# VH-VL binders against b9luv3, part 10

Target 1, 134 residues: b9luv3
Amino acid sequence: MVSLGLVVARFNDSVTEPMAEAAREAATDRDAVIVDEVSVPGAYDSPLAADRLARRDDVDAVAVVGAIVTGDTDHDHVIASATADKLTQVSLDRDTPVTFGVSGPGMSGAEARERIDKGADAAEAAIDLADELD

## First folded at step 4 (VH-VL)

Design b08 (framework fv_felzartamab)
Fold by ESMFold2-Fast, scan of step 4:
Structure b08 (fold): chain C 134 residues (1-134), chain A 123 residues (1-123), chain B 107 residues (1-107)
Amino acid sequence: as target 1 above (134 residues)
Amino acid sequence: QVQLVESGGGLVQPGGSLRLSCAASGFTFSSYYMNWVRQAPGKGLEWVSGISGSGGSTYYADSVKGRFTISRDNSKNTLYLQMNSLRAEDTAVYYCARGEYLWDSGTWGMDVWGQGTLVTVSS
Amino acid sequence: DIELTQPPSVSVAPGQTARISCSGDNLGSYYVYWYQQKPGQAPVLVIYGDSKRPSGIPERFSGSNSGNTATLTISGTQAEDEADYYCQTYDSRTHYVFGGGTKLTVL
């Protein structure tokens, strides 16, 4: 049984809430338990929340779900890469898997909704990695 | 340093089976959506199948659905395509291609490709 | 269901601008990707997200996408740019779609 922490970014909650629901359903289907859930304003705020969850002895892995801002420049991709790097560092520092399911910038509404399964993917990846490293 | 190497192609008779492999190196394999794309001799590119980083979600082109199965072994950094009930129209070079990065959906499209492996289905 | 249409061939003189179109219903609401393929080689991503270049792709390559048409533009076309070019979009994971390809000849 894997014990998960879940971080949900609130930005673009019409997308991130269904992603979070998919993550919760995937965890239930895999017989994992979500021991704590933390809400943050945006994906770029998630590393601190993930670090705190990953520090806990009762957490085997952390899944993060979010959506990246639609920007006029490449800055959104720079922020996404920085967020991914920080989450990877949290995983390494805490010796705890951290996964990040993100819905991307600049999508049409239909495309963004089709990416909701990324929440399930993030939860499943966290569970799989926790199982593999056990 | 980042590379994909396909193997398993060859000559097979109609109705036969083949399993293709794609060995990945130089990146965190489990963090990427992976694709199989094929190209019939002298023809264009056709997407065949895709799989999420965890392997939890798989997708297929209508032309192969029910006959082909995509899978991955993240512990071995290897992508697979099991091809059953092969038809002459499946004759193509099959490419392994790296897709969307789990941490950054801004990386759409396929940025790293293998050199391809030829599958010939003939009687 | 989106279908992508490309002209089968485009010819350009060295140093001139080549423009390759990719047409689809309401294509401007989708992301478009462009791939270059030389004979005997695997495709190379030259444009992603409508207009962005991967690291290592020359600045002469640019892209646009609006309305029903996406365009790959190669300014100051070089002999080594001679290749087949494919556009691609994604309307769902079930429906990855490539255009038919355009052969660019540099004469």
Scores: ipSAE 0.006, ipTM 0.558, lowest interface PAE 10.0, mean pLDDT 82

Design b10 (framework fv_felzartamab)
Fold by ESMFold2-Fast, scan of step 4:
Structure b10 (fold): chain C 134 residues (1-134), chain A 123 residues (1-123), chain B 107 residues (1-107)
Amino acid sequence: as target 1 above (134 residues)
Amino acid sequence: QVQLVESGGGLVQPGGSLRLSCAASGFTFSSYYMNWVRQAPGKGLEWVSGISGSGGSTYYADSVKGRFTISRDNSKNTLYLQMNSLRAEDTAVYYCARGEYLWDSGSYGMDVWGQGTLVTVSS
Amino acid sequence: DIELTQPPSVSVAPGQTARISCSGDNLGSYYVYWYQQKPGQAPVLVIYGDSKRPSGIPERFSGSNSGNTATLTISGTQAEDEADYYCQTYDSSTHYVFGGGTKLTVL
């Protein structure tokens, strides 16, 4: 049985809440338990929450869901790159799988909505890595 | 607590210029895309211009390109709209409106609006 | 490239359901936002992300968006809901796009 932490960004909740629900359903279908869920303001805030969950000895892996869509290509790119880099760093530093289902950047709101299944993908990848590496 | 206050509107002759200001308070101004939206008397809402949090990217409606310039001073929490070559068709209430958040830009709704400042272009 | 079309006016009796449409090509693929504007006041965001309510907006307001049409629904319409309503979407090429507005009259 895999024990997951889940981080959900609140902004763009019309995208991120369906993604979070897809992640919860995928975890249930794979007989994994979400032992804690943390809500953060935005995707950029997720690395700290992921780090804190990954520190816990009752957490085998962390899944993160968020959305970053095109409004200004300059800041969208910075947010996405910083978030991805820091989540990868958390995973390596904590020796704990951290997966991210982040919609964007470079996507319109329509494109981000089409990718709600990224939440399920993030949960399933976290479970697979926890099972295989431990 | 979160507020936007416009100023600078008034009566101006065709071909004239005006500079609008929008004073922001109660939030981290530099972290938000900001917009100007106008409304002619008895008419609908029309987006005019937008600017990124850093001020590095600016966008304009086709009706104002080449005449209007959006800018911001993040040290003063103030948004500006420089309006040149004004036409009678530019007569409207001009609203300052807060756009998407820098660190999570998936919502393109404008959640905070000022009360507007009236610009009248008349001879 | 997207243009949003709204009916100019909708009338409803107090306590009845008002439905305001917003049409655009493939609009169901976009997120739609709805604003309420009362005379002499700034617009107020009442629905974001097709169907979500900001804090402080009454539960009688709801939204949907599919195909080419988004709909703002006000159940049990109150006299205070009489206002102009605007839909809005975002496209990377045109940025913010508003519908023409609908005047809701509560008779």
Scores: ipSAE 0.006, ipTM 0.548, lowest interface PAE 11.2, mean pLDDT 83

Design b11 (framework fv_felzartamab)
Fold by ESMFold2-Fast, scan of step 4:
Structure b11 (fold): chain C 134 residues (1-134), chain A 123 residues (1-123), chain B 107 residues (1-107)
Amino acid sequence: as target 1 above (134 residues)
Amino acid sequence: QVQLVESGGGLVQPGGSLRLSCAASGFTFSSYYMNWVRQAPGKGLEWVSGISGSGGSTYYADSVKGRFTISRDNSKNTLYLQMNSLRAEDTAVYYCARGEYLWESGTWGMDVWGQGTLVTVSS
Amino acid sequence: DIELTQPPSVSVAPGQTARISCSGDNLGSYYVYWYQQKPGQAPVLVIYGDSKRPSGIPERFSGSNSGNTATLTISGTQAEDEADYYCQTYDSSTHYVFGGGTKLTVL
């Protein structure tokens, strides 16, 4: 049984809330338990929350859910790169899988809403990595 | 209260080296991109270097690339700028500035600035 | 590679509207920030995201950005608004790019 931490960014909650629900459903379908869920303002805030969850002895993996929606692709990529860099560092430092399902960068709000399944993908990837690295 | 305090400026000879520090307080330092911005006497603002929250990504203006190194120590809430091979044109007040992604507008700017530290490169 | 151009100076009488321009190729497709710097002080962010004010910035400050030009507008200009003003944008190749600055003089 895999024990997950879940981080949900609130920015663009019309997208991130359904993504989080998809992540919870995917965890249930895979017989994993979400032992704790942390809400943060935006995706860029998620590394601190992920680090705190990943350091716990009862957490096998962390899934992060967020959305980045703007017309400025360069800004979106800077934020996505910053977030990915920090989450990767958390994973390596804590020896705990950290995945993220992020809608965007470079997507309109409507396009991001179509990517709700990314929440499920992030949860499933976290579970798969926890299982494979055990 | 959110604060950034620079130190380490001073007089240095051309070709010399100097290390600047920026002490951060009042926020989760490791969660923010940090920047160095300089201003020569009577001149405008010039971005010098930036670093991601983890320190895994660093960026430099062409004018300083290969001579300056940005780094951070998140355990001490401190940002650094190591300046080597200093030239007269590096004379400036050096500001530490916090990068912030403004989620409401999806933009990237600098919302908190220190008071600056003066670096003078002169014989 | 984007380059930002500002007029070196603008003068207005107290109570009049000041307009400071910032020009760059296709600048309207970028987001523009504006900073105020008073003598001997650090810059202060006064406009972000083209047109939005940080908390604590007076409503007389406003911004716009379209085509090749962004504009900082100060309505009912007051003596304390006398300062240097800098525009800034971000480009992936050059990162943070500043305009040359505009000295606002309140006559």
Scores: ipSAE 0.005, ipTM 0.526, lowest interface PAE 12.4, mean pLDDT 81

Design b13 (framework fv_felzartamab)
Fold by ESMFold2-Fast, scan of step 4:
Structure b13 (fold): chain C 134 residues (1-134), chain A 123 residues (1-123), chain B 107 residues (1-107)
Amino acid sequence: as target 1 above (134 residues)
Amino acid sequence: QVQLVESGGGLVQPGGSLRLSCAASGFTFSSYYMNWVRQAPGKGLEWVSGISGSGGSTYYADSVKGRFTISRDNSKNTLYLQMNSLRAEDTAVYYCARGDYLWDSGTWAFDIWGQGTLVTVSS
Amino acid sequence: DIELTQPPSVSVAPGQTARISCSGDNLGSYYVYWYQQKPGQAPVLVIYGDSKRPSGIPERFSGSNSGNTATLTISGTQAEDEADYYCQTYDSSTHYVFGGGTKLTVL
């Protein structure tokens, strides 16, 4: 019923690929279809991919999966905030829900790996928003 | 003191099997992705397999898929590589390598390596 | 699918700057790592995340990555820097790629 675009960031692949798989499983469980999937180098690169998916008439919502781990708290918070702000602009400009399932910032790599279900959360939130704003 | 120590290498005939072990110490083993990387004599490095901290996700190079199985026992701080249907081209030094983020910069790397264990597949 | 190409050998005089290249299509969009390997020893990480040094690595080691080429630079090269150097990147959890390696000779 709901047609999703999925954006997967490759940075911290050991975290983001399990998150992407959780997102795909959540979509299947909710009878949603992932009509296209785009891979980008890092979470900060995701707004451009999200914009391209969101402008498609066959896409109801976009889920973005990425990871930002602590190591430099100033940089990880800036990247997360800038990414969230840009994804929000894409959602508003395209009139299409865009959700940001990101592990971190402010988490260790071990904590980020334990939070792979954030991918499922992003997919479920995208489906919920598409349904409610339909 | 962070340390990885490999064992289990040796001489085996084609079609045979070996199980490699990597004993980890000096860090919280269950928090780290662990990897096997090999190097044939006089040749370059080749990533073989990786496993998530929990053991829930495993990854393999196409050259070993279906023949090798990576596993870990977090209660024993030990990583394993079960190698079946061995071929001459599997002859290499096998390194155990820790994969994770370097906390000062938040990027993924093979930051700690063991000294390796030699596997020779020959008649 | 990305492949990494390195020159097989580079020679440098002591005290001079060595530059080792690593080339791949659109490599600047990936993170690049560099490893040093001396005969009979395990590799040692010398650069991660394109340009960052692990603790204990001398400041004469630096890295860059732009366009299609990543470069490991060793300024004021010392005799102990003689080794094989490997670049590495990844584009997925199942596709980790090493360059063929460069033998650095300090003469």
Scores: ipSAE 0.000, ipTM 0.510, lowest interface PAE 13.5, mean pLDDT 81

Design b14 (framework fv_felzartamab)
Fold by ESMFold2-Fast, scan of step 4:
Structure b14 (fold): chain C 134 residues (1-134), chain A 123 residues (1-123), chain B 107 residues (1-107)
Amino acid sequence: as target 1 above (134 residues)
Amino acid sequence: QVQLVESGGGLVQPGGSLRLSCAASGFTFSSYYMNWVRQAPGKGLEWVSGISGSGGSTYYADSVKGRFTISRDNSKNTLYLQMNSLRAEDTAVYYCARGEYLWDSGLWGMDVWGQGTLVTVSS
Amino acid sequence: DIELTQPPSVSVAPGQTARISCSGDNLGSYYVYWYQQKPGQAPVLVIYGDSKRPSGIPERFSGSNSGNTATLTISGTQAEDEADYYCQTYDSSTHYVFGGGTKLTVL
């Protein structure tokens, strides 16, 4: 049984809350337990929360969900890339899988809502990595 | 170690159907958006269809909407493309290509490609 | 929706610098990817995220992206670099968008 930490960014909550619910359902379907959930203002704030969760002995992997929608910034791709790079570093530093499901970048709000499955993807990837690297 | 292997291509008559498969190995298949990209003889690359890691979202080029269906079986690490109502202009090498990864969702390129499978639509 | 335009061909002598352009409206606000394709082979990603090289790609390959134009630069071009090159970006409406391709001839 895999024990997950979940980080949810609040910005664009019309997208991130359905993504978080998809992540929770995917974890349940895979017989994993979400032992702690942390809410942060935006996706770029998630690396610190992920690091704190990954430090815990009772956490096998961390899934992060966020949304970066077209029109929120001129460089939504840059923010997504910077966030992913920082989360990858957390994973390496803590020797704990960290996955990042982000809806957007390069999408309208309506298009981002079509990608809420990225929440499920992040949870499933975290579980798979925890199992494979066990 | 990371590999994609396509199969299922062949000769088919106009109006016929084919199902392409892509077997993935060496990576966590469910963590990647997957794509089909085609190339007609002597022509450029054309993106055909994509599917999210969970399979919950599917996307299609306008030229194939309503005729092609992308799907995946994560338990078998396999991507599929069901091709119906085939036309002469669908003749192409079809590549399976790995897309966006959850670690780096801002990077929407294709870093791993299969060798392709030829689909010929001819009478 | 963005369309990507590439010159159909570029010729260079061995050892010269090849520059292949990819133009699109406000392309500098997108990430651009470059693929090399040799006859009978699958495409190979040579540049991602405008300017980064995957492992195994020679240092002579570099990329830039600013304003409306992205450029793939090959310094000290070798005979083995002769290939078709495609640029690609991602658009929310059309998803993966490829340029028409540029045939690089090294003679």
Scores: ipSAE 0.006, ipTM 0.570, lowest interface PAE 9.7, mean pLDDT 83

Design b15 (framework fv_emicizumab_arm2)
Fold by ESMFold2-Fast, scan of step 4:
Formats: C-alpha cells, sequence, structure tokens
Structure b15 (fold): chain C 134 residues (1-134), chain A 123 residues (1-123), chain B 107 residues (1-107)
C-alpha cells in the first residue's frame, strides 16, 4: 500500500481540478492512500509544498498536478522547466519520488482540458516508483 | 429545466458603465464554463469573454480587455459582466451561454443560451 | 487569432433540397468546431459539436463533417422551419471565433 501526498495548483482550476480527481481515482484503483492534499496558487509554487509533504515519514511519494496555459509559449516553457527542475531536486534531497503532471505549456485552455489524464499518469508514476524503490 | 436568463441591458452614454447579470437554473452552475457572446444589430456572433466553473480562469476578447470584467457568484448561480468605458461599437445584444463541463467530455460547444439583453451605447 | 471563413454568406433553396454550408479555419483546429442555428428574433441554438456530433434533440437531417481545416454543415432535406442564419465556431483556442454566418432562405 502506497501513501501519497497530492499537490494541486489552483491556477486554471477548470483543468487542474479534473486532473486532481483523475489522480485521486487512479490512487483508489491502485489501493494507494492519499494521506494529505495541499493546494497552491500556481504550478511554480508546488516545489515548496512537495518538499513539505516529501519530508514526512508517512509519505511514500508525492504527485503534483498543475496547468500552465497562457499565450506566451516561451515563458510557459521556462516556467514548466523551472518547476520540473525544482521538483526533481526535492525528490533527490528528500529521497522520495516526486512526479509532475502538467497540462500545458504552449496550448490553450480548451486543448489543455483534453490532457486531464496527466493527473492520473502522475499518480500512477508516483505509486510505481514507490513500489519499485521500496 | 436548464435555463440562463440575462438582465441589466439598457441605454448608456459613451464612457459610461453597465453591469449585466445572467441567472442560471436547472444545472450545477459551478461545474461549467460560461460565456458572454454579443451580436451587434444585423451583424454576426462575436465572443466576448469566458469564465471557468470556479471563476479561477477568465478570458477576454482583445477589444474589451481592461474595460470588461467577467465574474460569477456560484452561491447565487449568477454570472456577471461589468462593462466600463463603453463605446458605440459595444452596442449589441449580449447572450450568456453555457460552455464546457468539467467532469464529462460531453458537448464542448455552447449548448444552452439565454434570451439576450440589449446594450445600446449612444448619446 | 484563428479566423473562420464561412461560405456562402446567403443562399436560397427549395423545400426538400440538400443544403451545404462550408467553414474554413485559418489553421488546424482539430475537430473543435460547433455549428449553431439562429432563427429570426431568437437566441442561437447548438446543432453540431466536435465537428460531426449531433446535439440531442436536433433533427437527423443535420450533419457535420471535416476534411483538414474545411468543415461542412449539411441539411439533407431543407424544411420550412430551417429558415435561419447558421454559424460555425472554433473552440480549439482563445479567443473563440465565429464564422460570418450563412443566411438560409426558402424560395
Amino acid sequence: as target 1 above (134 residues)
Amino acid sequence: QVQLVESGGGLVQPGGSLRLSCAASGFTFSSYYIQWVRQAPGKGLEWVSSISGSGGSTYYRREVKGRFTISRDNSKNTLYLQMNSLRAEDTAVYYCARGEYLWDSGTWGMDVWGQGTLVTVSS
Amino acid sequence: DIQMTQSPSSLSASVGDRVTITCKASQSISSYLAWYQQKPGQAPELLIYKASSLESGVPDRFSGSRYGTDFTLTISSLQPEDIATYYCQQYYSYPLTFGGGTKVEIK
């Protein structure tokens, strides 16, 4: 049984809340327990929340869901890359898997909404890593 | 019965302000994007603004950005459009329309429309 | 912005005729296109979504199709109640954009 922390960014909640629901459903299907959920304003704010969850002894892995939807694709890619790099660092520093399901960057809200399954993917990847790394 | 009903239209002078309302009934209001779409007399449909179910995401047509503000009060099942610095070219019937549903892939077109409310910007 | 070019701007046909209205997107929008019917003095009504899916309650004489960035609305047998202006609309990306409309009249 894997114990998950879940971080949900509120920016574009029409995208991120369905992603979070997909993550919760995926966890339930795999008999994992979400022991805590933390809400943050935007995806770029998620590394701090992930670090706090990852340092807990009762957390085996952390899944992060967010959306990066704006008309400036260059800035979107910078934000996504910075966020992914920081989350990877949290994972390494805390010796705890951290996965990031992000809708966007470089797409409209309408297109990003078709990618809500990335939330499920992030949860499943976190569970797989926790299981494989013991 | 699923319904949207607009109100608040009227005659206003250039530079004036007006607030439109759209009352929703018969569905879970907070689960849908809602749109404002306008139509100038004798002209075609023109998208104005969209708001997500929670109100956390808003989108605007370029010509109204900074002048119009879309908002919603989910506790009252009501959508608003605050229109400031109105111009003659803002004269139109304003419709609210139900858009995307958050939890189902259903229809992503605008499947429920209000009757419209007329805004006339003239001196 | 994605531009939707709709043609023709108007047409006249007889009851029972097959009517075709075309809409062209200035760039790829996948199948994120809807068709609306607006009868005189009324609000628009959704006919087709996702390019080819018929909205519940809409008569099956209406159909939509896609070929690349070209979209077609077909009325297989025009009826008197079909007198209206028809609009296509892309919802692939913001800003959402409508075609210019096609006014359908009966001869």
Scores: ipSAE 0.005, ipTM 0.527, lowest interface PAE 12.7, mean pLDDT 84

Design b16 (framework fv_barzolvolimab)
Fold by ESMFold2-Fast, scan of step 4:
Structure b16 (fold): chain C 134 residues (1-134), chain A 123 residues (1-123), chain B 107 residues (1-107)
Amino acid sequence: as target 1 above (134 residues)
Amino acid sequence: QVQLVQSGAEVKKPGASVKLSCKASGYTFTSYYINWVRQAPGKGLEWIARIYPGSGNTYYNEKFKGRATLTADKSTSTAYMQLSSLRSEDTAVYFCARGEYLWDSGTWGMDVWGQGTTVTVSS
Amino acid sequence: DIVMTQSPSSLSASVGDRVTITCKASQSVSSYVAWYQQKPGKAPKALIYSASSLYSGVPDRFTGSGSGTDFTLTISSLQPEDFADYFCQQYNSYPRTFGGGTKVEIK
């Protein structure tokens, strides 16, 4: 049984909440438990929340869900890449898997909703890494 | 060197099943989607399904739902596609291709392809 | 399903020519379009991702452009090794879908 932390970014919650629900369903289907869930304003705020969850003794892995669906495409890609790099550093510092499911960048709200399964993918990846690394 | 190596050609009768393999090397197998795509003789490319090998999570093109089954073996870094109830229309070259990296926001497309496996279905 | 309509289905060209291939999506795919080259008997080779970004090792005579529903692949000065089939593909939504292909033949 894997114990997950879940970080959900609130920005574009019409997209991120369905992604979070997909993540929760995936965790339940894999017999993992989400022991805590933290809401943050945007994806770029998620490394701090991920660090706090990853340090907990009762957390085996952290899944992060966000959407980057508005703004300049180049800036969206830079923010997504920087966020992924910071989350990787949290994972290494805490010796705890951290995965990042992001819808976008550069997509409209309607297009982002079609990629909601990235939330499930992030949860499943976190569970797999926790299982493999023990 | 990132590489996908596929199994050899198959000749099957209508109604049979075939199982194709795709062996990955040169990267972390569990961190990238594997897509399966086919090409009938003289025709274009048709997307069948994808698998995320880390979890086994799959998504199927509705046309192939119920006939195609994707699996992945993490210990050998090998992806498989089984196609059942074969028809003559399934005669094609079948490709596996590495897809999006989960942590990289899905922008990458299918960057590395296997060499293809020819499947011939004949009476 | 998003339908990718590619044109022309075939064209004849000479070395040194500028070749343009177009691809239209039935609904917006943002910038999530890739282009592939395929030679007889071989697997497709990735050329372009995110509509306009070249994969490593692809010559700069290949350029991609477009967003939303209209996309273009251009070969600025056709070389002998460029005679091949070309396919566009959207990866914005499932199922992934390909254009019908364009055969670039010697005149």
Scores: ipSAE 0.006, ipTM 0.537, lowest interface PAE 10.3, mean pLDDT 83

Design b17 (framework fv_lacutamab)
Fold by ESMFold2-Fast, scan of step 4:
Structure b17 (fold): chain C 134 residues (1-134), chain A 123 residues (1-123), chain B 107 residues (1-107)
Amino acid sequence: as target 1 above (134 residues)
Amino acid sequence: QIQLVQSGSELKKPGASVKVSCKASGYTFTSYAMQWVRQAPGQGLEWIGWINTNTGNPKYAEDFKGRFVFSLDTSVSTAYLQISSLKAEDTAVYFCARGEYLWDSGTWGMDVWGQGTTVTVSS
Amino acid sequence: DIQMTQSPSFLSASVGDRVTITCKASQGISSYVAWYQQKPGQPPKLLIYAASTLQSGVPDRFSGSGSGTDYTLTISSLQAEDVAVYYCQQYYSYPRTFGGGTKVEIK
C-alpha cells in the first residue's frame, strides 16, 4: 500500500479540480491512500508544498496537479520549466518520488475530460515509482 | 550544447530488422520525451510515437504498432527505434526529436532534432 | 485521429512578399499547434509552438495565429533563406499528427 501526498494548484480550478478527482480515483483503484492533500495558489508554488509532504515519514510519494496557461506567452514556458526543475530537486533531496501532471486552461467540458487523465497519470506514476524503488 | 546524434544509414533486405540509435547530450535525458518521426522519400512527416524517458513507457501511432519498438539506455542517454520484419514501404528517413517536456507535455514542440537515419529496404 | 489539412501544398513568391500558410484541424485542438521548417537534406526546425509562441532564435518575421480548428503561419517579409517545406502539427491528442506540408519557393 502506497501512502501518497497530493498537491493541487488552485489556478484554473475548473481544470485542476477534475484532475485532482481523477488522481484521487486512480489512487483508490490502486489501493493507495492519500494521507494528506495541500492546496497552493499556482503550479510554481508547488515545490515547497511537495517538499513538506515528501519530508513526512508516512508519505511514500507525492503527486502534483496543476494547470499552466499554455500557449500564448513566454511566461508560461518559463513557469513550466522552473516548476519541473524544482520538483525534480525536491524528489532528489527527499529521496521520494514526485510526479507532475499539468494541463492547460481554456478547455471546453469535452476537452477538460481528455486532460483529466493527466491527474490520474501523475498519481499512477507516483505509485509505480514508490513500488519500484522499494 | 544540446544535440541528438543518430546512427548511420542502413541498407536491408525485406524481412530483416534494423535498430536505429539516438544519443542525447547537453540536457537531462529523462526530463523530455523522445519522439520518432518518419519521412518517406519525397513525402511529408509522419509521427511514429513517443517514449517517456523517465518511465520507459512508449506510445505508438496505430499504423506502427507491432513491428516498431522503442527502447532506452539511460546510462548513456540513448534512445533506440527497432523495426522488425522490414518491408519496402519502410524505406524512409527516421528522425528522433526531443519533446515534449515531461512535466508539461502540452507546452513544448519538438525543439531539438537528430540529423536523421536513412533506412533503405530493397531486395 | 485528428487530421491536419494544410494549404496551399505549394507556393512561389518574391523576396519581401507576405506569405500565409493555413492549417485546419478536424476538431478543436485548443492552440496545441506547432509549426516546423524543413530545408532540403536537413531535419525539421521548430518555429512556433502553442499556435503563436515564437521559438527562441527564430526571426520575428515568422508569426502564428489562430484558434479552435483554424491556424495560420505568416512570414511577413519572405527572405531567400526561407525556401523550405513548412509543416503544422497538432499535439493536443495522441497520435500527434502533421499537416501535409507547404513547399515555399522564390520566383
Scores: ipSAE 0.000, ipTM 0.534, lowest interface PAE 11.7, mean pLDDT 83

Design b18 (framework fv_vedolizumab)
Fold by ESMFold2-Fast, scan of step 4:
Structure b18 (fold): chain C 134 residues (1-134), chain A 123 residues (1-123), chain B 112 residues (1-112)
Amino acid sequence: as target 1 above (134 residues)
Amino acid sequence: QVQLVQSGAEVKKPGASVKVSCKGSGYTFTSYYMHWVRQAPGQRLEWIGEINPSGGRTNYNQKFKGRVTLTVDISASTAYMELSSLRSEDTAVYYCARGEYLWDSGTWGMDVWGQGTLVTVSS
Amino acid sequence: DVVMTQSPLSLPVTPGEPASISCRSSQSLLHSYGNTYLSWYLQKPGQSPQLLIYGISNRFSGVPDRFSGSGSGTDFTLKISRVEAEDVGVYYCMQGTHQPYTFGQGTKVEIK
């Protein structure tokens, strides 16, 4: 049984809440338990929350869900890459799998389902990695 | 124009399997879920399952679990539904339908449908 | 499974008159994050279903404004303000909140 921490960013909650729900459903389907869920304002805030969850000895892995949804700005790419780098660092520092399902900028509404599935993908990847690194 | 084109009618004996295809055109195939829905003559629509062409993740109606397999061929922009161990009550028109999620409203619907494939199961 | 119940099942209408179709779910369709996945479809004779309304009240692209949806929780309504000849067919509500997704029995709208 994998014990999962979940971080949900609130920015663009019309996207991130469905992503979070997909992550919760994926965890349930894999018989994993979400032992704690932390809400943060935006994706850039998620590394600190992930670090705190990963510190806990009852957490086997952390999944992060967020969206960087704006129109055509370089700021989106800076936040996405900084977030990915810091989440990787948390994983290495805490010796705990940390995955992220972060929807990228500039996508149309017709692509929303793929974005939502990134939440499920992040949860499943965290569970798989926790199982493999046991 | 966005279009889904299905394979032609099938006649099968009880116990056989059937595989129906659904070819998408006019859109990015991997950006949308593909749903399968059937309708027996004079009956309501019944959801069979869904597949995400990106990664191949599936969800099935428990009623069909163990008998239905949904797959995709991304290079051909084609989805497939295979139903095994056919019974007479499987006689129906089978539809593929594209799922559209509208993230700005957080809702979804099946916006484009194939023309339907009649599958008849008789001895 | 969530049971979707429509009323009436048969609805003969004089052209230009309004029509109203009820749809009731056996469980709330309000998802935990605040969205309600209720949609309406029209199946014209010999044709595939077509999407009319999603998320209770949002008209799909190209759907005439004489169509409107309303409701919440377990009780939903599709209203056609002035029925036209082209509106004949079977109307289905569908819930997309709980898997397996389920449809109502269908309401057949016919011109008198």
Scores: ipSAE 0.006, ipTM 0.557, lowest interface PAE 10.2, mean pLDDT 84

